# VH-VL binders against p39960r1967to2165, part 9

Target 1, 199 residues: p39960r1967to2165
Amino acid sequence: VPLEDVCERENTLIPTIVVKLLEEIELRGLDEVGLYRIPGSIGSINALKNAFDEEGATDNSFTLEDDRWFEVNAIAGCFKMYLRELPDSLFSHAMVNDFTDLAIKYKAHAMVNEEYKRMMNELLQKLPTCYYQTLKRIVFHLNKVHQHVVNNKMDASNLAIVFSMSFINQEDLANSMGSRLGAVQTILQDFIKNPNDYF

## First folded at step 22 (VH-VL)

Design DD3
Fold by ESMFold2 at other seeds, fold request of step 25:
Structure DD3 (fold): chain C 199 residues (1-199), chain A 121 residues (1-121), chain B 105 residues (1-105)
Amino acid sequence: as target 1 above (199 residues)
Amino acid sequence: EVQLVQSGAEVKKPGATVKISCKVSGYSFTSYWIHWVQQAPGKGLEWMGWIDPSDSYTYYNQKFKDKATITADKSTDTAYMELSSLRSEDTAVYFCARLPYSDFWNYFDYWGQGTLVTVSS
Amino acid sequence: DIQMTQSPSSVSASVGDRVTITCRASQDIRNYLAWYQQKPGKAPKLLIYDASNLQSGVPSRFSGSGSGTDFTLTISSLQPEDFATYYCQQYDTYTFGGGTKVEIK
């Protein structure tokens, strides 16, 4: 399901599933070693995703306070599965090259940091509202994960690596021969370290 | 051009140790996890584990936890797998492999050429 | 652990034949499955990812289908260079099927 359709149907700026999954990780998962890097059981992840699709659709009081969801990595995995199944990446098909071209120019020393941040902010403001707000929520979440790196071993660079495919799809990756993946990782690392510069 | 180049074949006695290298070129070594896969003669493929070269974080198939030690050297863009207490059952070709991007739920798009380790009494 | 049951173990076929190979997972793995081709003395080569997506540079005679627990690789018209061993792989815990050797009849 497209992100816009979910937000419109729910009358929200961020999909409810994203908010609930991230809130639970923030409550009890920020110190999990290898968070977002260690896989959860696909059986548990399938069960949780199905519960959101079935129970969450018919009962707005659906909660993750349930012994079925005790494993943090299953909750984190469910979140990443949700992002993977979105029909469009978080930079959108329309804008992914704009974002990555800017980062490539910055990495090549073709602009100063101040100009890069100004232009990146302009690109962010062109995203549809639900993409921008969802991205913002994710970036501040990952900043919190980064803040717990002493315990969870996941700094901003580790997180940028494991989340990069939420922002570029496999077709675009193959066409670029992987050259744009490094650009996405650079963007995400900066977002995660310095979220207030962008959001 | 992405390349994974492994060290040459080894012949070892039971009880010995071997260290296989996998040198990477054509991309940023620290941006991609390196996986290891065993293929015994005439047998299928079996996943052994992976390493994140950026911080040397490792994750093992439980079957190989006591057999294999996976490491990385960022200064030479080289991953290593050490096999200890070799037995004849460890005779296999060992591959290093890369994902198209570093995350779980992923497949292997680039493979090393394989390293044959032969363990014979 | 997720067991992958691949069948048949071998196929004897002629150039031009349609060949089908199946994999069954012991639990729902969504579309998290790849198919590889391996020739003797060589590393595996990726053919299909996410159950049905053709890897760049792979001939269109190869196709993949299925989701959940049942998956199929099809070679629509076998060519001489297709005589090889084929493996499926699920990528939650990275288990491979036992392989299917496609041989000249």
Scores: ipSAE 0.613, ipTM 0.839, lowest interface PAE 2.0, mean pLDDT 89
Fold by ESMFold2 at other seeds, look of step 24:
Structure DD3 (fold): chain C 199 residues (1-199), chain A 121 residues (1-121), chain B 105 residues (1-105)
Amino acid sequence: as target 1 above (199 residues)
Amino acid sequence: EVQLVQSGAEVKKPGATVKISCKVSGYSFTSYWIHWVQQAPGKGLEWMGWIDPSDSYTYYNQKFKDKATITADKSTDTAYMELSSLRSEDTAVYFCARLPYSDFWNYFDYWGQGTLVTVSS
Amino acid sequence: DIQMTQSPSSVSASVGDRVTITCRASQDIRNYLAWYQQKPGKAPKLLIYDASNLQSGVPSRFSGSGSGTDFTLTISSLQPEDFATYYCQQYDTYTFGGGTKVEIK
């Protein structure tokens, strides 16, 4: 299901599943070694995803405060599975190339940092509301994960790598010799380190 | 063009060590994890582990954690796998492989050509 | 660990035949499954990803189906270049099926 359809159906700015999963990780998972890089068991992830689809849809009191969800990496895995199943880039299908072209130009030293930040902010202002708000929530979450790097071993660079596919088209990997993937990683690393510069 | 070029075949005695190289080109080395896969003669494929070249973080199949050491050298865009205390059952072709993007739940879109390691007395 | 049971272990077939190969996972792996073709002395080649998506440059006679635990690779009309060994792979924990050798009859 497209991101904007979920937000419209729920009458929310951010998908409810995203908010609940990220809140739980922020509550008890920020010190997990290899968070977002070590997989949780797919059985536990499937069970959690099914619970959201069934219990979360029919039980307004649904919560992750449950012994079934003790594995932090299953909660993190469920979040990444949700992102993987979205049909489009989190930069939106319409704008993903605008974001990555800007970062490619910056990496090629064709602009100074202040110009890059100004133009990046202009692009962010053009995102549909649900994309912007979901991106903002994710970036601030990843900034918190980054702040716990001493314990979890996941700095902004590591996080940018493991989340990069949610911001690129698979076709662009085949066509760009990895330039767009590297561009996304540059964008995300900067967002994660300096979220207040952008959001 | 994405390429993974492995070092050549090795013949070793039992107890020796071998270090297989996998040099990449056509993409940013640190942006993609590299996996290693064993194929014993006439047998199927078995996954051994992976490395994130950006910080050398490794993740191993438990079966191989005491046999294999996976490393990366960012200055030469080369991943390595060292096999220690070689025995006859370690005779196999060893492949390096790349994911289309660096994350779990992923398949291998590019492979090295394979390196035959033969362990014989 | 997720075990992959691939069958049959070998198939004798003629050019033009329809060939089906199956894999069963020991637990629900959604669509996290790939199919590879391997010829002697060569590295595996990706054919199908995410259970049913054809990799770029792979002939349309190859198709994949299934989800959850039961998966099938189909070659609709076998060609001479298709005589090879085929492997499924689940990519939660990267377990491969035992392989299916497709050989000329």
Scores: ipSAE 0.680, ipTM 0.863, lowest interface PAE 1.6, mean pLDDT 89
Fold by ESMFold2, look of step 24:
Structure DD3 (fold): chain C 199 residues (1-199), chain A 121 residues (1-121), chain B 105 residues (1-105)
Amino acid sequence: as target 1 above (199 residues)
Amino acid sequence: EVQLVQSGAEVKKPGATVKISCKVSGYSFTSYWIHWVQQAPGKGLEWMGWIDPSDSYTYYNQKFKDKATITADKSTDTAYMELSSLRSEDTAVYFCARLPYSDFWNYFDYWGQGTLVTVSS
Amino acid sequence: DIQMTQSPSSVSASVGDRVTITCRASQDIRNYLAWYQQKPGKAPKLLIYDASNLQSGVPSRFSGSGSGTDFTLTISSLQPEDFATYYCQQYDTYTFGGGTKVEIK
């Protein structure tokens, strides 16, 4: 289901499943060693996703504090599975090349940092509202994960690597010599380290 | 062109150590995890573990945790796997492989050519 | 851990034959499955990813289907270069099927 359609059905700016999963990780998962880099079991993740699809869609009181969902890596895995299964990337199909072209120029030293930030902010403002708000929520979440690096071993660069798949579609990745993937990672690392510069 | 080039075949005595190299080219080494896969003679493929070259974080198949040590050298774009306390059962071809992007739930889009390790008296 | 049961273990076939290879996962793995071709002395080559997506450069006579626990690789018209061993692989814990050797009859 497209992100816009979920937010319209729920009358929300961010999908409810995203908010609930990220809140639970922030509550009890920020110190998990290898968070987002170590997999939970797919059986546990499937069970959680099915519970959300059945119970969470119709029950506003549905929570992840339940004994059924004690495994942090299953909660984290469910979040990443949700992102993987979105039909459009978080930069959107329409704009992913604009984002990555800008970062490629910056990496090549073809612009100064302040110009890069200005143009990046202009691109962010062109995103549909639900994309922008969901991206903002994710970036501030990942900043919190980054702040716990002494315990979880996941700094901004590690997180940028493991979340890059959510921002570039498979077709564009297959046609790339890695330049756009590296560009996404540069963008994400900067967002995670400096979220207030962009959001 | 993406390439993973492994070191040549090795013949070792039981109890020895071997270190296999996997040099990459055609992409950013630190942006992609490297996996290792064993294929014993007449057997199928068995996954051994992976490394994130950006910070050398490793994750192992429990079966190989005490046998294999995976490392990376960012200055030479080379991943390594060291096998210790070799036994005849460790005779196999060992492959390095790359994912299309660094995350779990992935397949191997590029493979090294394989390195035969033979452990014989 | 997720076990992959691949069948048959071997197939004797002629050029032009339709060949079907199956894999069953011990639990629901969605579409997180790949198919590889391996020739003697060579590395595996990716054919199909995400159960049904044809890898770039792979001939269209190869196709994949299935989801959940049951998956199929089909070669619609076997060619001489297709005599090889084929493996399925699930991506959660990277378990491979036992392989299917496709031999010339």
Scores: ipSAE 0.665, ipTM 0.856, lowest interface PAE 1.8, mean pLDDT 89
Fold by ESMFold2 at other seeds, look of step 22:
Structure DD3 (fold): chain C 199 residues (1-199), chain A 121 residues (1-121), chain B 105 residues (1-105)
Amino acid sequence: as target 1 above (199 residues)
Amino acid sequence: EVQLVQSGAEVKKPGATVKISCKVSGYSFTSYWIHWVQQAPGKGLEWMGWIDPSDSYTYYNQKFKDKATITADKSTDTAYMELSSLRSEDTAVYFCARLPYSDFWNYFDYWGQGTLVTVSS
Amino acid sequence: DIQMTQSPSSVSASVGDRVTITCRASQDIRNYLAWYQQKPGKAPKLLIYDASNLQSGVPSRFSGSGSGTDFTLTISSLQPEDFATYYCQQYDTYTFGGGTKVEIK
């Protein structure tokens, strides 16, 4: 289901499933070694994903405190499965080249940091509201994960690597020589380290 | 232009150690995990583990955790796999492989040419 | 581990034949499955990813289908260069199927 359709149907700015999964990870998962880099079992992840689909993402009584959902990596895996199955990436197909072209210029030293941040903020403001708000929620979440790096071993660079495919789809990646993947990683690393510069 | 070039074939005695190299080119070494896969004679493919070259974090198939040690050298863009306490059942071709992006739930789009390790007395 | 049951273990076929190879997963793996071709003395080559997506540069006579637990690789009209061993691979714990050797009859 498209992100905009979920937010419109729920009358929310961020899909309820995203909020519930991220809140639970923030509550009890931030110190999990290898969080987001080591998956939980696919059986547990499938069960959780199906429970959201059947018991409802909009059912406010649905809770992850149920005895069924105690594996942290299953909750984290469910979140990544949700992002993987979105029909469009979080930079959107329409804008992914704008984001990545800017980062490529910055990496090539063709732009100073102040100009890069200004232009990146301009691009972020062009995203549809639900994309922007969902991206913001994810970036602040990943900043919290990064802050726990001593225990979880997942700093901003590790997180940027394992989340890069949430921001560029396989078709757009296949149409480049890999330079756009590195650009996404540069963008995400900076967002995660410095979220208040952008959000 | 993406290439994974492995070290040459080796013949070893039981109890020895071997270290296989996998030198990459044509992409950023630290942006992609490298996996290792065993293929024993007359048998299929078996996944051994991976390394994230950016911080040398490793993850092993439990079957191989006491046999294999995976490392990476960012200065030479080279991953290594060391096999210790070799036995005859370790005779196999060993492949390094790359994912199209570094994450779980993934497949291998580029492979090294393979390194035959033969263990015999 | 997720067990992958691949069948048949071998098939003898002629150029022009349709060849069908199946993999069954011991639990639901969604579409998280790839198919590889391997010729003697060479590394595996990716053919199909995410169960049904054809890898760039792979001939259109190859196709994949299935989701959940049952998956199929089809070669619509076998060519001389297609005599090889084929493997499926699931993405969760990277278990490969046992392989299917396609031989000339």
Scores: ipSAE 0.721, ipTM 0.872, lowest interface PAE 1.4, mean pLDDT 89

Design DD3
Fold by ESMFold2, look of step 23:
Structure DD3 (fold): chain C 199 residues (1-199), chain A 121 residues (1-121), chain B 105 residues (1-105)
Amino acid sequence: as target 1 above (199 residues)
Amino acid sequence: EVQLVQSGAEVKKPGATVKISCKVSGYSFTSYWIHWVQQAPGKGLEWMGWIDPSDSYTYYNQKFKDKATITADKSTDTAYMELSSLRSEDTAVYFCARLPYSDFWNYFDYWGQGTLVTVSS
Amino acid sequence: DIQMTQSPSSVSASVGDRVTITCRASQDIRNYLAWYQQKPGKAPKLLIYDASNLQSGVPSRFSGSGSGTDFTLTISSLQPEDFATYYCQQYDTYTFGGGTKVEIK
């Protein structure tokens, strides 16, 4: 289901599944070694996703406090599975080249940091509201994960690497293999380290 | 062009160690995980583990956690796998492989040519 | 651990034949499955990713289908260069099927 359709049906700015999964990870998962880099069991992840499809869609009291959901990496995995299965990436197919072209120019020293941040903010403002708000929620979450790097071993660089495919699909990668992936990683690392500069 | 070039074939006695190299070129070494795969003679493929070369974080198949040690050297763009306490059942071709991007739930788009390790008395 | 059961273990076929290879996972792996071709003395070569997506440069006579637990690789019209061993692989714990050797009849 497209992100905009989910937010429209729920009358929300951020999909409910995203909010609930991120809140639970923030509550009890921030110190998990290898968070977002070590997979949870796919059986647990499937069960959690099915529970959201059945219980979370019809019952506002749905919680992740159930003993079924004790695996932090299954909760994190469910979140990454949700992002992977969105029909469009978080920068959207329409705008991903605009984002990555800016980062490529910045990495090549073709613009100063002040101009880069200004133009990046202009691009972010062009995203549909649900994309922008969901991205904002994710970036502040990843900043919090980054702040726990002493325990979880996942700094902004590690997180940028393992989340880069949520922001560019495989078709766009095949067209410019390596350069756009590196650009996405640069954007994400900066977002994660300096979220208040952009959001 | 993305390339993974492995060290040559090895013949070892039981109890010895061997260290297989996998030198990469054509991409940023630290941006992609390297996986290792065993193929015993006349048998299928078995995944052994991976390394994130950016910080040398490793993750192993439990079957191989006491047999294999995976490392990376960022200065030479080379990953290594050391096999210890070799036995005849460790005779196999060992491949290094790369994902198209560094994350779980992924497949192998580039492979090294393989390194035959033969363990015989 | 997710077991991958691949059938048949071998197929004897002629050029031009349709060849169908199946792979069954012990639990639901969604579409997280790839197919590889391996010729003797060579590394595996990726054919299909995410169950049904054709890798760049792979001939269109190869196709993949399935999701959940049951997956199929089809070669619509076998060519001489297609005689090889084929493997499925699931992405969660990276287990491979036992392989299917496609031989000349």
Scores: ipSAE 0.680, ipTM 0.861, lowest interface PAE 1.6, mean pLDDT 89
Fold by ESMFold2 at other seeds, fold request of step 25:
Structure DD3 (fold): chain C 199 residues (1-199), chain A 121 residues (1-121), chain B 105 residues (1-105)
Amino acid sequence: as target 1 above (199 residues)
Amino acid sequence: EVQLVQSGAEVKKPGATVKISCKVSGYSFTSYWIHWVQQAPGKGLEWMGWIDPSDSYTYYNQKFKDKATITADKSTDTAYMELSSLRSEDTAVYFCARLPYSDFWNYFDYWGQGTLVTVSS
Amino acid sequence: DIQMTQSPSSVSASVGDRVTITCRASQDIRNYLAWYQQKPGKAPKLLIYDASNLQSGVPSRFSGSGSGTDFTLTISSLQPEDFATYYCQQYDTYTFGGGTKVEIK
């Protein structure tokens, strides 16, 4: 299901499943070693996804406070599965080249940091509202994960690596010689370390 | 243009140690995890573990955690696997392999050519 | 751990034949499955990812289908270069099927 369709149907700016999964990870998962880098069991992840589809659709009070969802990495995995299965990436197919071209230029030292941030903010403002708000929520979440790096061993660079495919489609990656993947990682690392510069 | 080039075949005695190298080129070494896969003679493929070269974080198949040590050297763009206390059942071809992007739920888009390790008395 | 049961273990076929190889996962793995081709003395080569997506540069005579627990690789018209061993692989815990050797009849 497209992100816009979910937000329209729920009358929300961010999909409810994203908010609930991130809230639970923020509650009890920020110190999990290898968070977002170590998989949970696919059986537990499938069960959680099914519960959202069945119970969450008819019960606004659905919570993850349940013995079935004890495994933090299954909750984290469910979130990453949700992002993986979106039909479009979070930069969108329409804009991914604009984002990555800017970062490639910055990595080549062809612009100063202040100009890079200004141009990046201009691009972010062009995203549809639900993309922007969902991205913002994710980036501030990953900043919290980054703040717990002493315990969880997941700094901004590690997080940028494991979330990069949420922002570039496999088609765009296959047409790149790897330069766009590195560009996405540069963008995400900066977002995660300095979220208030962008959001 | 992506290449994973492994060290050559090794013949070892039981109890010895071997260190297999996997040198990468054509991409940013630290942006992609490196996996290791065993293929015993006449048998299928078995996953051994992976390393994130950016911080040397490793994750092992439990079967191999007491046998294999995976490392990475960012200065030479090379991953290594050391096999210790070799036994005859460790005779196999060992492959390094790369994901198309570093995440779980992923497949191997590039492979090294394989390194045959033969353990015999 | 997720067991992958691949069948048949071998198939004897002629150039031009249609070949079908199956894999069954011990639990629902969605579409998180790849197919590889391996020739003797060579590394595996990726053919299909996410159960049905053809890797760039792989001939269109290769196709994959299935989801959940049951998956199929099909070679619609076998060519001389297709005689090899084929493996499925699930990528939750990276378990491979036992392989299917495709031999010339």
Scores: ipSAE 0.619, ipTM 0.835, lowest interface PAE 1.9, mean pLDDT 89
Fold by ESMFold2 at other seeds, fold request of step 25:
Structure DD3 (fold): chain C 199 residues (1-199), chain A 121 residues (1-121), chain B 105 residues (1-105)
Amino acid sequence: as target 1 above (199 residues)
Amino acid sequence: EVQLVQSGAEVKKPGATVKISCKVSGYSFTSYWIHWVQQAPGKGLEWMGWIDPSDSYTYYNQKFKDKATITADKSTDTAYMELSSLRSEDTAVYFCARLPYSDFWNYFDYWGQGTLVTVSS
Amino acid sequence: DIQMTQSPSSVSASVGDRVTITCRASQDIRNYLAWYQQKPGKAPKLLIYDASNLQSGVPSRFSGSGSGTDFTLTISSLQPEDFATYYCQQYDTYTFGGGTKVEIK
């Protein structure tokens, strides 16, 4: 289901499943070694995804405080599976080249940091509201994960690498001759380290 | 052009150590995980583990955790796999391989040419 | 661990034949499955990813289907260059099927 359709159906700015999964990780998962890099069991991830589809899609009382969901990496995996199954990436097909072209120019020293941040903020304002708000929630979440790097071993650079698939799909990546993946990682790393500069 | 070029074939005695190299070119070494896969003669493929070259974090198939050591050298864009205490059962072709994204739930889009390690017994 | 059961182990076929290869996973792996072709002395080559997506540059006579636990690779009209061994692979824990050798009849 498109992100926009979920937010419209729920009358929310961010999909309920995203909020619930991220809240649970923030509650008890921020110190998990290899968070978002080590997979949970796919059986547990499938069960959790099915529970959301059957019980928790519109039930605000549905919680992850349940012995079935003890495995933090299954909750993290469910979140990444949700993002992977979205029909469009978080930068969207329409805008991914705009985002990555800007970062390529910045990496090539063709603009100063102040100009890069200004233009990046302009691009962010062009995203549909649900994309912007969902991205904001994710970035502040990943900032929290990065702040726990002493225990979880996942700094902003590691997180940018393992989340890049959520921001550029295989078709757009294949058309870019490989340079756009590094650009996505540069953007994400900066967002995660400096979220208040952008959101 | 993305390339993974492995070191040449090795013939070793039981008890020896071998270190196989996988030099990458055509992409940013630290942006992609490198996996290793074993193929014994006349047998299928068996996954051994992976490394994130950005911080050298490794994840092993438990079968190979005491046999293989996977490392990366960012200065030469080269991943390595060392096999210790070689036995005849370690005779195989060893492949390095890359994912399209450095993340779980991905497939291998590029492979090295393979390195034959023969352990005589 | 997720076991992949691939069948048949071999098939003898003629140019132009339709060939179907199956894999079963021991648990639901969604569409996290790839198919590879391997010729003797060579590395595997990716054919299909995410169960049904054709890799760029792979001929359209190759197709994949399935989701969950049951998957198929189909070669609609076998060509001389298709004689090889084919492997499925699940990519949650990276186990491979046992392989299917497609050989000249």
Scores: ipSAE 0.679, ipTM 0.860, lowest interface PAE 1.6, mean pLDDT 90
Fold by ESMFold2, fold request of step 25:
Order: C-alpha cells, then structure tokens, then sequence
Structure DD3 (fold): chain C 199 residues (1-199), chain A 121 residues (1-121), chain B 105 residues (1-105)
C-alpha cells in the first residue's frame, strides 16, 4: 500500500504501524545489541505483521506489550519489512535522484557544507507531507538508537548502511550502477547525527 | 565494475589452518557486507556467515562457529576467512559473495571465483 | 531454521523444451527467495531475486513465480547454454535448496 494512501485512510501524518513499532523499540529496545543489524525470525515478524493487519485494524487498544512480541528484533524486523514493502521509497521515486545528486556533488567537494544543508532543506520541503513527517519520525528514532551505541553497537554509520534501501528501491539502484547507494548513506548518516539541522 | 577476487587453491594436512582472502574492487568496501559460502565436492551450497567490514561485526552459521573466523582489513579492501583444525570433510570450494546492499533478507549479486581447499593426509 | 526442498534433483531435456523447477520453504518466507545458475567450475550466477524479479542481463526465457512457501523457476525455451545446476535460496537464514541439475539431451 502507498504511504500516502495509508496516511489518508487513517487521517494521520505518519502510518499508525510505524508509530507503534517505533514507540515499542524506544520503550524497551534501544539497548538491544545489533538492533536493526541482527534479524528477528521471519516467523515472528510475519505473526506481528498479521496481528497489525487483523487486530490493529479493528482494536485501538492493540499494543506490543504482549508476551507474543517479546523479541525486540522481531519488532525491529517488522518495521524494516514495512518499509521494504512500500511501493515507493522514502525519498520517493520522483525525488530520489535530486537527493542523491546533491549528496554526490557534496562528496566530490563541489559544494560547501552550508550550501549542501540549504539545498537539502529545500528538497525536504518539496516532499509530500506524509513522506516528510514519516521521515522525520524515523530520523529522530535513529538518532535515539545512535545515542545508545555504547550498549547496542549501532552508531549512525551502521544505521545508515542498514537503512539505505528504504530510500532507494532495487530498480533505481540497478539503474544507478551502485553510486547512489553511497550517496544515500551519506545523507542518512548526517540526518541521524544532526537531525535538528534538517527537521 | 564490481569484482571479488579470492586467493588460490590450497592443499593442507588434517589439523592445519588455512586463510582465504577475498579482495574487492569497484565499490566502497565498508558499505557492503561480505558473506562466505561452502560447496563440498558434489554437494550443494551452504552459507557460513558474514562480516560488516565497517566495524568488523560478524555473524556465523552455528555449524561453522568453531571452524571459521571471518575478518576484514579496511586498509587493503580485503575480507578473510580462516578455517582451523582442518579435517577431510572441510575439503570444499569456498566462495565470498556480496549483497546488493547491506541488510538482512538479501541475495548475492556478486561472487568471488571460489577457492578450493583440499585436506588430505 | 528454514528448510528448502527443491525438486526435481535432475532433469534431462531437449533444446526448446520448457523446464520447471520448484522450491518449497518450511515456513512463510514472503518473496525472500533467489534463484542461481551454476556451471561446473564457476561461481553461482544470480538469475532472479525477490522470487520473480529478473536480474539485469539475464535472458527473458528465465522467469520466477511464487510467494510464501511455494516457488517456481521456469525456462521457457531451453538453450544449449542453460546446462547447469540451479539453486533456490531463501534469505532469512540463507538456506539453499539441494539443487537441480539440468542436462541437455
């Protein structure tokens, strides 16, 4: 389901499933060693996804504080599965080249940091509201994960690596010959370290 | 062009150690995980583990935890797999492989050419 | 641990034949499955990812289908260069199927 359709259907700025998954990880998962890098079992992830589709859709009291959902990595995996299965990436197909071209210029020293941040903020303002607000929620979440690196072993660089494909789909990656993946990682690392500069 | 180039074939005695190299080129070494796969003669493929070269974090198939040690050298863009206490059943071709992006739920888009390790008395 | 059951173990077919290879996963793996071709003395080559997506540069006679637990690789018109062993691979825990050797007769 497209992100915009979910936000319209729920009358929300951020999909409810994203908010509930991230809240639970922030509640009890920030110190999990290898968070977002060690997979949860796909059986547990499927069960959680199905519970959201059936129980979460009809029961506003649905929570993840339940013995069924004890695995932090299953909750994290469900979040990443949700992002992976979106039909469009978080930078959107329409704008992914604009974001990555900017970062490529910056990495090539063709642009100073102040100009890069200004141009990046301009691009962010062009995103549809649901994309912008969902991205903002995710970036501040990953900043919290980064702040717990002493315990979880996941700094901003590690997180940028494992989340990069949420921002460029495999079709666009194949067309880019791989150069845009490094650009996405640069953007994400900066977002995660310095979220207030962008959001 | 993405390339994974492995070290050459090795012949070893039982009890010995071997270290296989996998040198990468054409991409940023620290941006992609490296996996290792065993193929015994006349057998199928079996996954052994992976390394994140950015911080040397490793994850192993339990079958190989006591057999294999996976490492990375960022200065030479090279991953290594060391096999210890070799036995005849360790005779196999060993492949390194890369993901299209570093995350779980992923497939191998580039492979090294393979390294034959033969263990015989 | 996820078991992958691949069948048949081998097939002998003529040039131009349609060849079908199946894999069954022991639990729901969504579309997290790849197909590889391996020729003797060579590394595996990716054909299909995410169950049905054709890898760049792979001939269109190869196709994949399925989701959940049942998956199929199809070669619509077998060519002489398709002599190889084919493997499925689930990528939650990276278990491979046992392989299917395709021999051109």
Amino acid sequence: as target 1 above (199 residues)
Amino acid sequence: EVQLVQSGAEVKKPGATVKISCKVSGYSFTSYWIHWVQQAPGKGLEWMGWIDPSDSYTYYNQKFKDKATITADKSTDTAYMELSSLRSEDTAVYFCARLPYSDFWNYFDYWGQGTLVTVSS
Amino acid sequence: DIQMTQSPSSVSASVGDRVTITCRASQDIRNYLAWYQQKPGKAPKLLIYDASNLQSGVPSRFSGSGSGTDFTLTISSLQPEDFATYYCQQYDTYTFGGGTKVEIK
Scores: ipSAE 0.602, ipTM 0.832, lowest interface PAE 2.0, mean pLDDT 89

